# Designs tried in a protein design chat: VH-VL binders against Holliday junction branch migration complex subunit RuvA (ruvA). Part 32

Target 1, 202 residues: Holliday junction branch migration complex subunit RuvA (ruvA), of Salinibacter ruber (q2s5c8)
Amino acid sequence: MIDYVSGTLVDKTTDSALVDVNGLGYRVHVPTSTYKRLPDTDEEVTLHTYHYLREDDESLYGFATKAERTVFETMTGVSRVGPKLALSALSAMTPTELRDHVMEGDKSRLTQISGVGTKTADRLIVELRDRLADLDVLEDTSPLSGGSDARAEARADALEALTELGLSKADAERSIRQVLRDNAGIQSADELVRRALKADQE
Below, E stands for the ipSAE of ESMFold2; O stands for the ipSAE of OpenDDE; V2 stands for 0.75 times the mean of E and O plus 0.25 times the DockQ between their complexes.

## First folded at step 20 (VH-VL; framework fv_tocilizumab)

Design t44 (from t41 with heavy chain Y101F; at its last look DockQ between E and O 0.69; V2 from the best seeds 0.79)
Fold by ESMFold2, look of step 20:
Structure t44 (fold): chain C 202 residues (1-202), chain A 125 residues (1-125), chain B 107 residues (1-107)
Amino acid sequence: as target 1 above (202 residues)
Amino acid sequence: QVQLQESGPGLVRPSQTLSLTCTVSGYSISSDYYWSWVRQPPGRGLEWIGYIYYRGHTTYNPSLKSRVTMLRDTSKNQFSLRLSSVTAADTAVYYCARDTFYYTGGDYWDAFDIWGQGSLVTVSS
Amino acid sequence: DIQMTQSPSSLSASVGDRVTITCRASQSISSWLNWYQQKPGKAPKLLIYAASSLQSGVPSRFSGSGSGTDFTFTISSLQPEDIATYYCQQHYDYPLTFGQGTKVEIK
């Protein structure tokens, strides 16, 4: 029912993200691999989500990639595989690695998942082999940052402002590139323009 | 509701094959769960022998694997144990047991929740 | 194979006493530990699963705790009907293995 959550990252822990969506704070449980891709707090973030609902359990799970969400949905969709096991699997290995180990029947690699002994590894192979065989598990490893939109907007605004101030487009782009090489985190067009004008004069 | 009952000969001669059947009532053995055999020599502890998963796959204790075969008859809702080349060391009470699962804390956990009454098998000449 | 070691092998206690049995796994089994009660001449009965979760219909005087390698089983107030042998059992790796048992008697 909830396919994504997009908002301001208020807080993060090694296994969760708190995302503020217009005054509603959603605690989204994430694998370690997604945690490592979260932006800094106070930045914008969008997570692919799965709303896990049982009579006795309700939680929102979030992923950096659609492949991770698909694997999570597939895993929790079979009997005897819970969301905590599915998160542990995605924290220990990529979707591609998980599919391959299940297809190969590699119990020794599956026991590397926290809390998974040989009995559980055997069940993962038996229950998931056919369900994972044809999944598209390719994923993008780019940082998951909502702040990228703000920085892109600041660059566009700065380029427009510098051009209006008389720089050629080529010179403005060069000056902005130089400033960002030394100060990649700038999010203010005014600050970019100010520093770019100084760099152009030097 | 669900009940397990062991049956088979109580006396087996050395070098022969021990054969036991577990009859399950109140649940189909092909619907879910692991269906297991566990034995207990008189006055001693419990030893897991192996199981059949509801999908048909088997796993055996490595210490017995060369001598153990488990089969099932889904039309009679039964699963069976055959242990070949028996010796006096195989004298034990043999239990069949259901290996079930519980959901708690976001995970599933397994345990033997239902046991048969046990069948003593004596290996003696 | 994961070896399960129970302590003590036997004990005697008075009605109303608190009884504690320990179980140590030879390697980590997370919380994949079950406790069973076996009364004389009867099949084992599941009391506790997942180290600490009480099976339905089991009296609340029984409890369990622990994770990893060290586990405890407690009877808060021993009753005459609790005379039995108690087994821990790991469900983490196969072969699935049991502790050697702890025989509990009334003094």
Scores: ipSAE 0.776, ipTM 0.909, lowest interface PAE 0.8, mean pLDDT 88
Fold by OpenDDE, look of step 20:
Structure t44 (fold): chain C 202 residues (1-202), chain A 125 residues (1-125), chain B 107 residues (1-107)
Amino acid sequence: as target 1 above (202 residues)
Amino acid sequence: QVQLQESGPGLVRPSQTLSLTCTVSGYSISSDYYWSWVRQPPGRGLEWIGYIYYRGHTTYNPSLKSRVTMLRDTSKNQFSLRLSSVTAADTAVYYCARDTFYYTGGDYWDAFDIWGQGSLVTVSS
Amino acid sequence: DIQMTQSPSSLSASVGDRVTITCRASQSISSWLNWYQQKPGKAPKLLIYAASSLQSGVPSRFSGSGSGTDFTFTISSLQPEDIATYYCQQHYDYPLTFGQGTKVEIK
């Protein structure tokens, strides 16, 4: 099962992200909350994903936080809750808010979710109350882009180092991009250079 | 094949309690779905009365809530309707129905897919 | 309560005719709309769910469309066996409610 997607953000819409992973493009459905946290196109991104597989429906859903994914998985695991509903819920409210409203039986808040009437709200309360109660729904505020100032500096330093070693700027940039696509978590210029050189030799 | 069948008295006196039972065959009422009652006065439209969820929760039409009680007997695979303080206005064909769900477009959608044959209940002195 | 208003209340058409019934909800119900066929002395039969999805075993001449507040039910070619009363029904809010019905007859 696809638990995460890490690569270059190629495109984004209000409800989806297209991520390039080593030449394969993955379209990932995202809630509005995740969309708002997406980096700019051509930047690196990592999404926590849930691969939704049914007889006639295969889709990839992605989230900025593990908590969101967990809630999504929990929601879609109950009777009569589809991925679209779950996504809409997470677009309308945070995992914590959703849990609280469900626990409190607050139909008025739940019906603010797109497409949710009182019957669906009631169903959500009945089906999810016990399941959400035990979940750790703490929000992770970590950026989706590993682009810390440190990473940017590391990239810049790596680029300079590679050009000093005789690579063209274009080749150096290409190599660094390739390395970062393969290893999005690298924050050291030395490591970038090392891997870039190795990749160039292969 | 899932089948629903209503049973109960066809005649009830005013102010008495209407009691009907729906017997379900081919599926356990404790496994899934909303098990519903709908009625239809002669020559008129359909009115939803309420349902009992497979988990045991009940929801009633607000217009009838004060007079309606729905119960289930999982051992007999039956669910029942009681309507108290009946009047002539409660004369109708009473249907039990399964409120099922379908998956399409990323969501589940509810509908009444299986109905009983209906039972006429006449309120008369 | 969500009011479901059907139009027309009754109609008469010839075999082979296209028949259209409309249903309006007093508020938005997304696609939480079902269509039923009821023949005299029989229980309602589900034809369309989720506004536009055809129930298994139902002839393809039946169709539904719409979302929000306005919905349409269509019989592309009316057949003699289609003589019945048709009901729209919302599954969005409590109480669940039906339209008043449309009686379809053949000339």
Scores: ipSAE 0.861, ipTM 0.940, lowest interface PAE 0.6, mean pLDDT 93
ESMFold2 (binder alone), look of step 20: mean pLDDT 94; pTM 0.957

## First folded at step 21 (VH-VL; framework fv_tocilizumab)

Design t51 (from t33 with heavy chain H57S; at its last fold request DockQ between E and O 0.72; V2 from the best seeds 0.82)
Fold by OpenDDE, fold request of step 22:
Structure t51 (fold): chain C 202 residues (1-202), chain A 125 residues (1-125), chain B 107 residues (1-107)
Amino acid sequence: as target 1 above (202 residues)
Amino acid sequence: QVQLQESGPGLVRPSQTLSLTCTVSGYSISSDYYWSWVRQPPGRGLEWIGYIYYRGSTTYNPSLKSRVTMLRDTSKNQFSLRLSSVTAADTAVYYCARDDYYYTGGDYWDAFDIWGQGSLVTVSS
Amino acid sequence: DIQMTQSPSSLSASVGDRVTITCRASQSISSWLNWYQQKPGKAPKLLIYAASSLQSGVPSRFSGSGSGTDFTFTISSLQPEDIATYYCQQHYDYPLTFGQGTKVEIK
């Protein structure tokens, strides 16, 4: 199954990410927590994914951390818990918070999840208490992309330089994106500019 | 085909305990679903009494909680309702029902999809 | 408790007429709403689940819409066999509650 998607973030919405992987775009449903951690468009991103497959539903879900994915998988593995509910839960609270509330039987906190009433809260407690208790690590601070800061700075500088050279912002962004797709390891603005200009001429 | 059938006395004296049993055929009550009781006074609407989950937990309507007990007998594939201290207000048709769920839009939704025929219980001296 | 209020309490229409019943919840219940049909002397029958999903085997003339607090049930073309009382029901919070019902008759 698809366990991760790594590539260039092409687009993002509050509940989804579009990641380009060597010319193939993956639309990935993400919780709000992951959305908030997404890099800017045209940056490299790696999402931990769960490929949800049913007879009548096929969707890709992505998370910033393995812990979130694990919780998502755990949730959707129990009776009457769909992926939308699981995403809503992860949007409302961290994996640790969710575990704690479930373990404590705190319906008042669980009903803060969108679409969750007392019946669903009760079901979550009954179905997930043991499963969540068995999870070892629910905290993960891993970044979505390695070296993102240096690359982001280089990209920003390159964008500025290209626009100063007379390129439109859109063209500059397109060129930089293309360069980074071809050479994801570039972290120098000068190199980005150089290659972007070359790419634009070809 | 899954079928539910209520059974029990049709007449109960005031202050006594109403007892009904729902026999389920075609499906094990310990495998899935919420197994529910709903009642309907003559000429009135429907009132949810409570249910027993397939895992054994019970939830009751707060208005009846102090008087309601639901049990199950997995060996007989039955679940039961006991309502204590009955009055004339408890006269109703009592239904057992299966609380099933359906997947749509990335989520599961619950509904009472299979009902028994209902059993009239009259509270009278 | 979540109160479910149906409107109207009763209606009379002609065969072929469009019939609309509304149900309002006292608080948001998302799409945790079901519609049932009950004929005299019979148990309720599930028609619509999740506010707008048609139960298998139910005629397409029945439909539901809405989310949150306001819901609508519709019979696009009333048939003689549709004479019954219809109930909305929320599955969001305990206790599960039903609307008062809408009695549908044919003129």
Scores: ipSAE 0.908, ipTM 0.962, lowest interface PAE 0.5, mean pLDDT 93
Fold by ESMFold2, fold request of step 22:
Structure t51 (fold): chain C 202 residues (1-202), chain A 125 residues (1-125), chain B 107 residues (1-107)
Amino acid sequence: as target 1 above (202 residues)
Amino acid sequence: QVQLQESGPGLVRPSQTLSLTCTVSGYSISSDYYWSWVRQPPGRGLEWIGYIYYRGSTTYNPSLKSRVTMLRDTSKNQFSLRLSSVTAADTAVYYCARDDYYYTGGDYWDAFDIWGQGSLVTVSS
Amino acid sequence: DIQMTQSPSSLSASVGDRVTITCRASQSISSWLNWYQQKPGKAPKLLIYAASSLQSGVPSRFSGSGSGTDFTFTISSLQPEDIATYYCQQHYDYPLTFGQGTKVEIK
């Protein structure tokens, strides 16, 4: 249900990020690899999320890359693998490394994951081998500079597009300003252009 | 209600093979869990022998591995222990046990939650 | 092999006493530590899993704590029915291993 969160980074720890989305604070649990990509506090951030829901547990997990989220979802979907184990795995190794060690049956490397002994390593191999074999585990290693950079680019691109479509610079700026006043979180130039054109036609 | 019950001969001669069967009622042994054997020599502590995972793989205690075979018969919902070349040191109460799991603190944790009654096997001439 | 060392090997206490048993692993096992109670002639019974989590149906006078290598099992107020041998057991590495046991008796 919650596929991403985008907002102001209020606080961060090595395993979590607190993201303010228009007055709602979402605490998102993250692997160390995602923590290392977080911007400074008070900057904008966007995280790919997975909502883990049980009758007795509900938490939001977040990732810098879709590959990490896909591995997390795959891991938590098999027998005896919980979200803390999945986060520990992604903190210890990349999605590609994890898949390779599972496919190779390398228990000694898997036991390097915090809290994983030989019994758990054996179970990871048995349960995940088929599930990870064909997954796309490539990831983008770029820093997360979410929200602020994307918003600035979206505004610049939208202004250029609207003027190319025939609006005066003044009219384009006015329409963009109106849309953003009502929807400060827009990060897509296409969405901003679409809404600005609708507002201008009125 | 899941129950485990050991059966087999109570007396085995030295150098022969000890054979025990665990019958599981109330749950299919191919559906989940590890299905384990643990033994306890008289007046001594507990020793894990090995288990069969529900997917079919086996793992044995290295100290016994050269003499142990565990198999299952899913049509009878049973799993078995064979221990070859026994000596008096193999005299023990043999338990079968279910290796179950529990969710707490964001993870799953394993334990032996259901045990059979135990079967004493004496190795004697 | 991870060796599990319990202390003491036996103890005798009065009804109502607080009883503590220590279990030490030869290497870190995180929190993969279980406690079992075994009464004479019976199979072991799981009391505590994950170092500190109480099994369903187990009285609240039983508790566990610890992580890594050092673990403690406590009976807050010993009852006559608690006469048994208590075992710790690690579920972290193959082979799975038990402590030597602690026999608890009432004076």
Scores: ipSAE 0.805, ipTM 0.920, lowest interface PAE 0.7, mean pLDDT 88
ESMFold2, look of step 21: ipSAE 0.780; ipTM 0.909
ESMFold2 (binder alone), look of step 21: mean pLDDT 94; pTM 0.955
OpenDDE, look of step 21: ipSAE 0.895; ipTM 0.954
ESMFold2, fold request of step 22: ipSAE 0.761, 0.776; ipTM 0.897, 0.909
ESMFold2 (binder alone), fold request of step 22: mean pLDDT 94, 94, 94; pTM 0.959, 0.957, 0.958
OpenDDE, fold request of step 22: ipSAE 0.908, 0.908; ipTM 0.963, 0.963

Design t52 (from t33 with heavy chain H57K; at its last read DockQ between E and O 0.54; V2 from the best seeds 0.78)
Fold by OpenDDE, last read:
Structure t52 (fold): chain C 202 residues (1-202), chain A 125 residues (1-125), chain B 107 residues (1-107)
Amino acid sequence: as target 1 above (202 residues)
Amino acid sequence: QVQLQESGPGLVRPSQTLSLTCTVSGYSISSDYYWSWVRQPPGRGLEWIGYIYYRGKTTYNPSLKSRVTMLRDTSKNQFSLRLSSVTAADTAVYYCARDDYYYTGGDYWDAFDIWGQGSLVTVSS
Amino acid sequence: DIQMTQSPSSLSASVGDRVTITCRASQSISSWLNWYQQKPGKAPKLLIYAASSLQSGVPSRFSGSGSGTDFTFTISSLQPEDIATYYCQQHYDYPLTFGQGTKVEIK
């Protein structure tokens, strides 16, 4: 449907942008991350948008990056995840961070999202783990910035080890993601490497 | 119309295992929702025991976790509760309930919207 | 655990009276708060979800308000059939917890 909006930014709030497109004004809900990247009013802007349609709710959501939109679409596509929750998630963390926390089952990080308790965090992990794992490019290949230092270190070490063994960075990352999807509690680089190699052979 | 019905022994001896089954009609337990157990001691309030998600994952109250096991039988459209090492403190009316969700304000909210009639289980020698 | 504290524990009012029950959470639960009615010998019945949304089929005399830690349940005009114990319940964190209940009687 409406996949992008390009025009003049006429107004902005912390959670919305008003864009004039040839005399038609579109109010677009944006996460904090996108708000921070918006230009000044009266300047040109392009937002990647998702038109959310329900029987009793019609809203337009906009994002600075395609990755954010993709994550938003993925989130709102699962049971019991509304657009407000998805927007809050993207305001609290990057797409990559969200994916990593979900993959690792890190409830402590997910509960940092506004309105998210342990039950919702648990639901996000269950419903999104597989779907987020299938997303190849999220524009950010940086290591996990949040969560357990031990897990982050283990992942980094495992990635390095796998690349030293001849895997491409992309393949190594994919394998590690697969392992963590199946075993979220792993905090050992050796175990990650062992399982990643096994998975690659199967 | 979705209906829930508890079944099982009404009397359990101390140190034995309490076993109850909830039979669901009108909806498949593998399609959606959290299928929950809640208990109420006589003259007291309500205590959430845990639930099994439609995808199979279980979550228990930490206070009972060591003694609680919840299973499902999708072929019979039933889910069950086992509580081991029971004492008099486990005497209660046990309810099975559906944890449904509702859309409002741009988000979904959870609540127990359908309950069984409840089953009294007495722990006594 | 999140403790849910209701006030009062019991009350007696006349038919037609406005009844107000409060529920306080030990920490913020956003709007993850439900209200239930339980009549003697019966299972709880959902009345309000998401702190202020009326469940389908529930009379409009029932209402809820609040967010964060402080919530209010109201019966605008008490009816004889409203004799019951009312519970608030949080769906924010594990374990899910209920208030201790408020017994409502008619004078």
Scores: ipSAE 0.911, ipTM 0.963, lowest interface PAE 0.5, mean pLDDT 93
Fold by ESMFold2, fold request of step 22:
Structure t52 (fold): chain C 202 residues (1-202), chain A 125 residues (1-125), chain B 107 residues (1-107)
Amino acid sequence: as target 1 above (202 residues)
Amino acid sequence: QVQLQESGPGLVRPSQTLSLTCTVSGYSISSDYYWSWVRQPPGRGLEWIGYIYYRGKTTYNPSLKSRVTMLRDTSKNQFSLRLSSVTAADTAVYYCARDDYYYTGGDYWDAFDIWGQGSLVTVSS
Amino acid sequence: DIQMTQSPSSLSASVGDRVTITCRASQSISSWLNWYQQKPGKAPKLLIYAASSLQSGVPSRFSGSGSGTDFTFTISSLQPEDIATYYCQQHYDYPLTFGQGTKVEIK
C-alpha cells in the first residue's frame, strides 16, 4: 500500500497536490489544513498518505500529519463514512477539535462541516466516539520539510507542562497549535510553554 | 432476499395505544441499517415517524416524540412502534422501511430502499 | 424542520410527453434528496437517490438533478405505467421530510 509520498511538489490546488517521485506523478487529495502547510511548487514535500481502494474507487489521500491520516483512516473505516466526508471534516477542524466535538456529542459543531446535516452528525458521534477516545491527535504544524520527531517531543512535553499548570487539555492544545502556527520552528518545550501561556491570555 | 412485513391490530380506539410490529426476514436488524416507520393518512402524503439505528439508538420525529416509542426484539428479528393517546388524526397506512446507503462520488448517501406492504390502522370508537 | 415543496401538485400529460417535477427545500440539503414513486395501493418505491443517482432496476427515462435547495425530477417519455404520485424526500436533517407529492395522470 502507499504510506507516504516524498518528492517535488509540481502543482497544488486547495484540495490536491501533485508530487513527482522520480518521474512518477502522484495526485494526492488533501484537506484544506494540509494545503495550507504545503511548500511552494518546485520544493520538496513529504505527505503521509492513505491509499483508498474500493472495487469502484481508487484515490490517494495525503496529510501533513500522522494524526490527520489516522483520523481519516479511522473515519473511513466505519459504516457510511466516505473519503469526501472525512476530508471535509479535516478541512473544517483539527483532529483534536473533531475528537473533542465527537466526545462531547456536539451536533451543532459537527453540522458546520460542509455537507453534514443532523443525521450525519449523529452518525459520526455514534460511530466514532469509541474509536477516537484514546487517539493521539496532537499535530505537528511545521512546514512539510523536516524536523518532525524533535518537535513532536517538544509538543508532548509542552502539553503535559501546560496541563500541570492548570490548563485543560483542550486549552493547552489550542494554545500550542496557535504558537506553532505562528512560529513553526520551535523545538523547545520551554519556549512552547512560554509562548502558549501568552497566547492563552483571555 | 430481505423482506419487511407489518403486523398488528387494524382498529384502535381513541386515547389507546397503537402498536405495530415489523418482522424482518433475510437479514438481522442488529447487523446494519436504520429500521424505520413511516405513515400516510388516507389521501395524504408521507410522514416519517422515526427509526432505530442498528447499534440501538432511536430517533423520533419531534412532532410525535412525546407519544412514540420504538423497540426491537433481536431474537425475533422484529422492531415495533407504539404511539400513545391516539386520535382520528392517527388513522393512516403504516409502513416499515429499511434506511439503506449507496456509495457514489466519494460519499455515502441514504434512502429508504425496502418497504413493507403497509398496514392500515383506523382510529375510531 | 426542512420543508419540502413540490410543484406542481398534480399534472395530466399524454403518453410520450416529457414530465418535469420540481422540489424546493427550505434550506440547503446538499444532494441529500431522494425521489419515490407510489402507485395506488402500493408502498413507495425508491427511484433516485443522492439527487441524481438512478436506483438499480429503474428505467433510464427517469432522471434527477439539482443540489442545495432546488431539485428537478424528469420522466423523458411518459408511459402508462408511470401513473403514480411522486414524492421528493430529504435525508439531511431530522426530522426526515417528504414533499407533499405530485400526482401524475395520463390524459
Scores: ipSAE 0.804, ipTM 0.922, lowest interface PAE 0.7, mean pLDDT 89
ESMFold2, look of step 21: ipSAE 0.795; ipTM 0.919
ESMFold2 (binder alone), look of step 21: mean pLDDT 94; pTM 0.956
OpenDDE, look of step 21: ipSAE 0.898; ipTM 0.955
ESMFold2, fold request of step 22: ipSAE 0.804, 0.797; ipTM 0.923, 0.920
ESMFold2 (binder alone), fold request of step 22: mean pLDDT 94, 94, 94; pTM 0.957, 0.957, 0.958
OpenDDE, fold request of step 22: ipSAE 0.909, 0.909, 0.909; ipTM 0.963, 0.963, 0.963
ESMFold2, last read: ipSAE 0.789, 0.796, 0.789; ipTM 0.918, 0.919, 0.920
ESMFold2 (binder alone), last read: mean pLDDT 94, 94, 94; pTM 0.957, 0.959, 0.958
OpenDDE, last read: ipSAE 0.909, 0.910; ipTM 0.963, 0.964

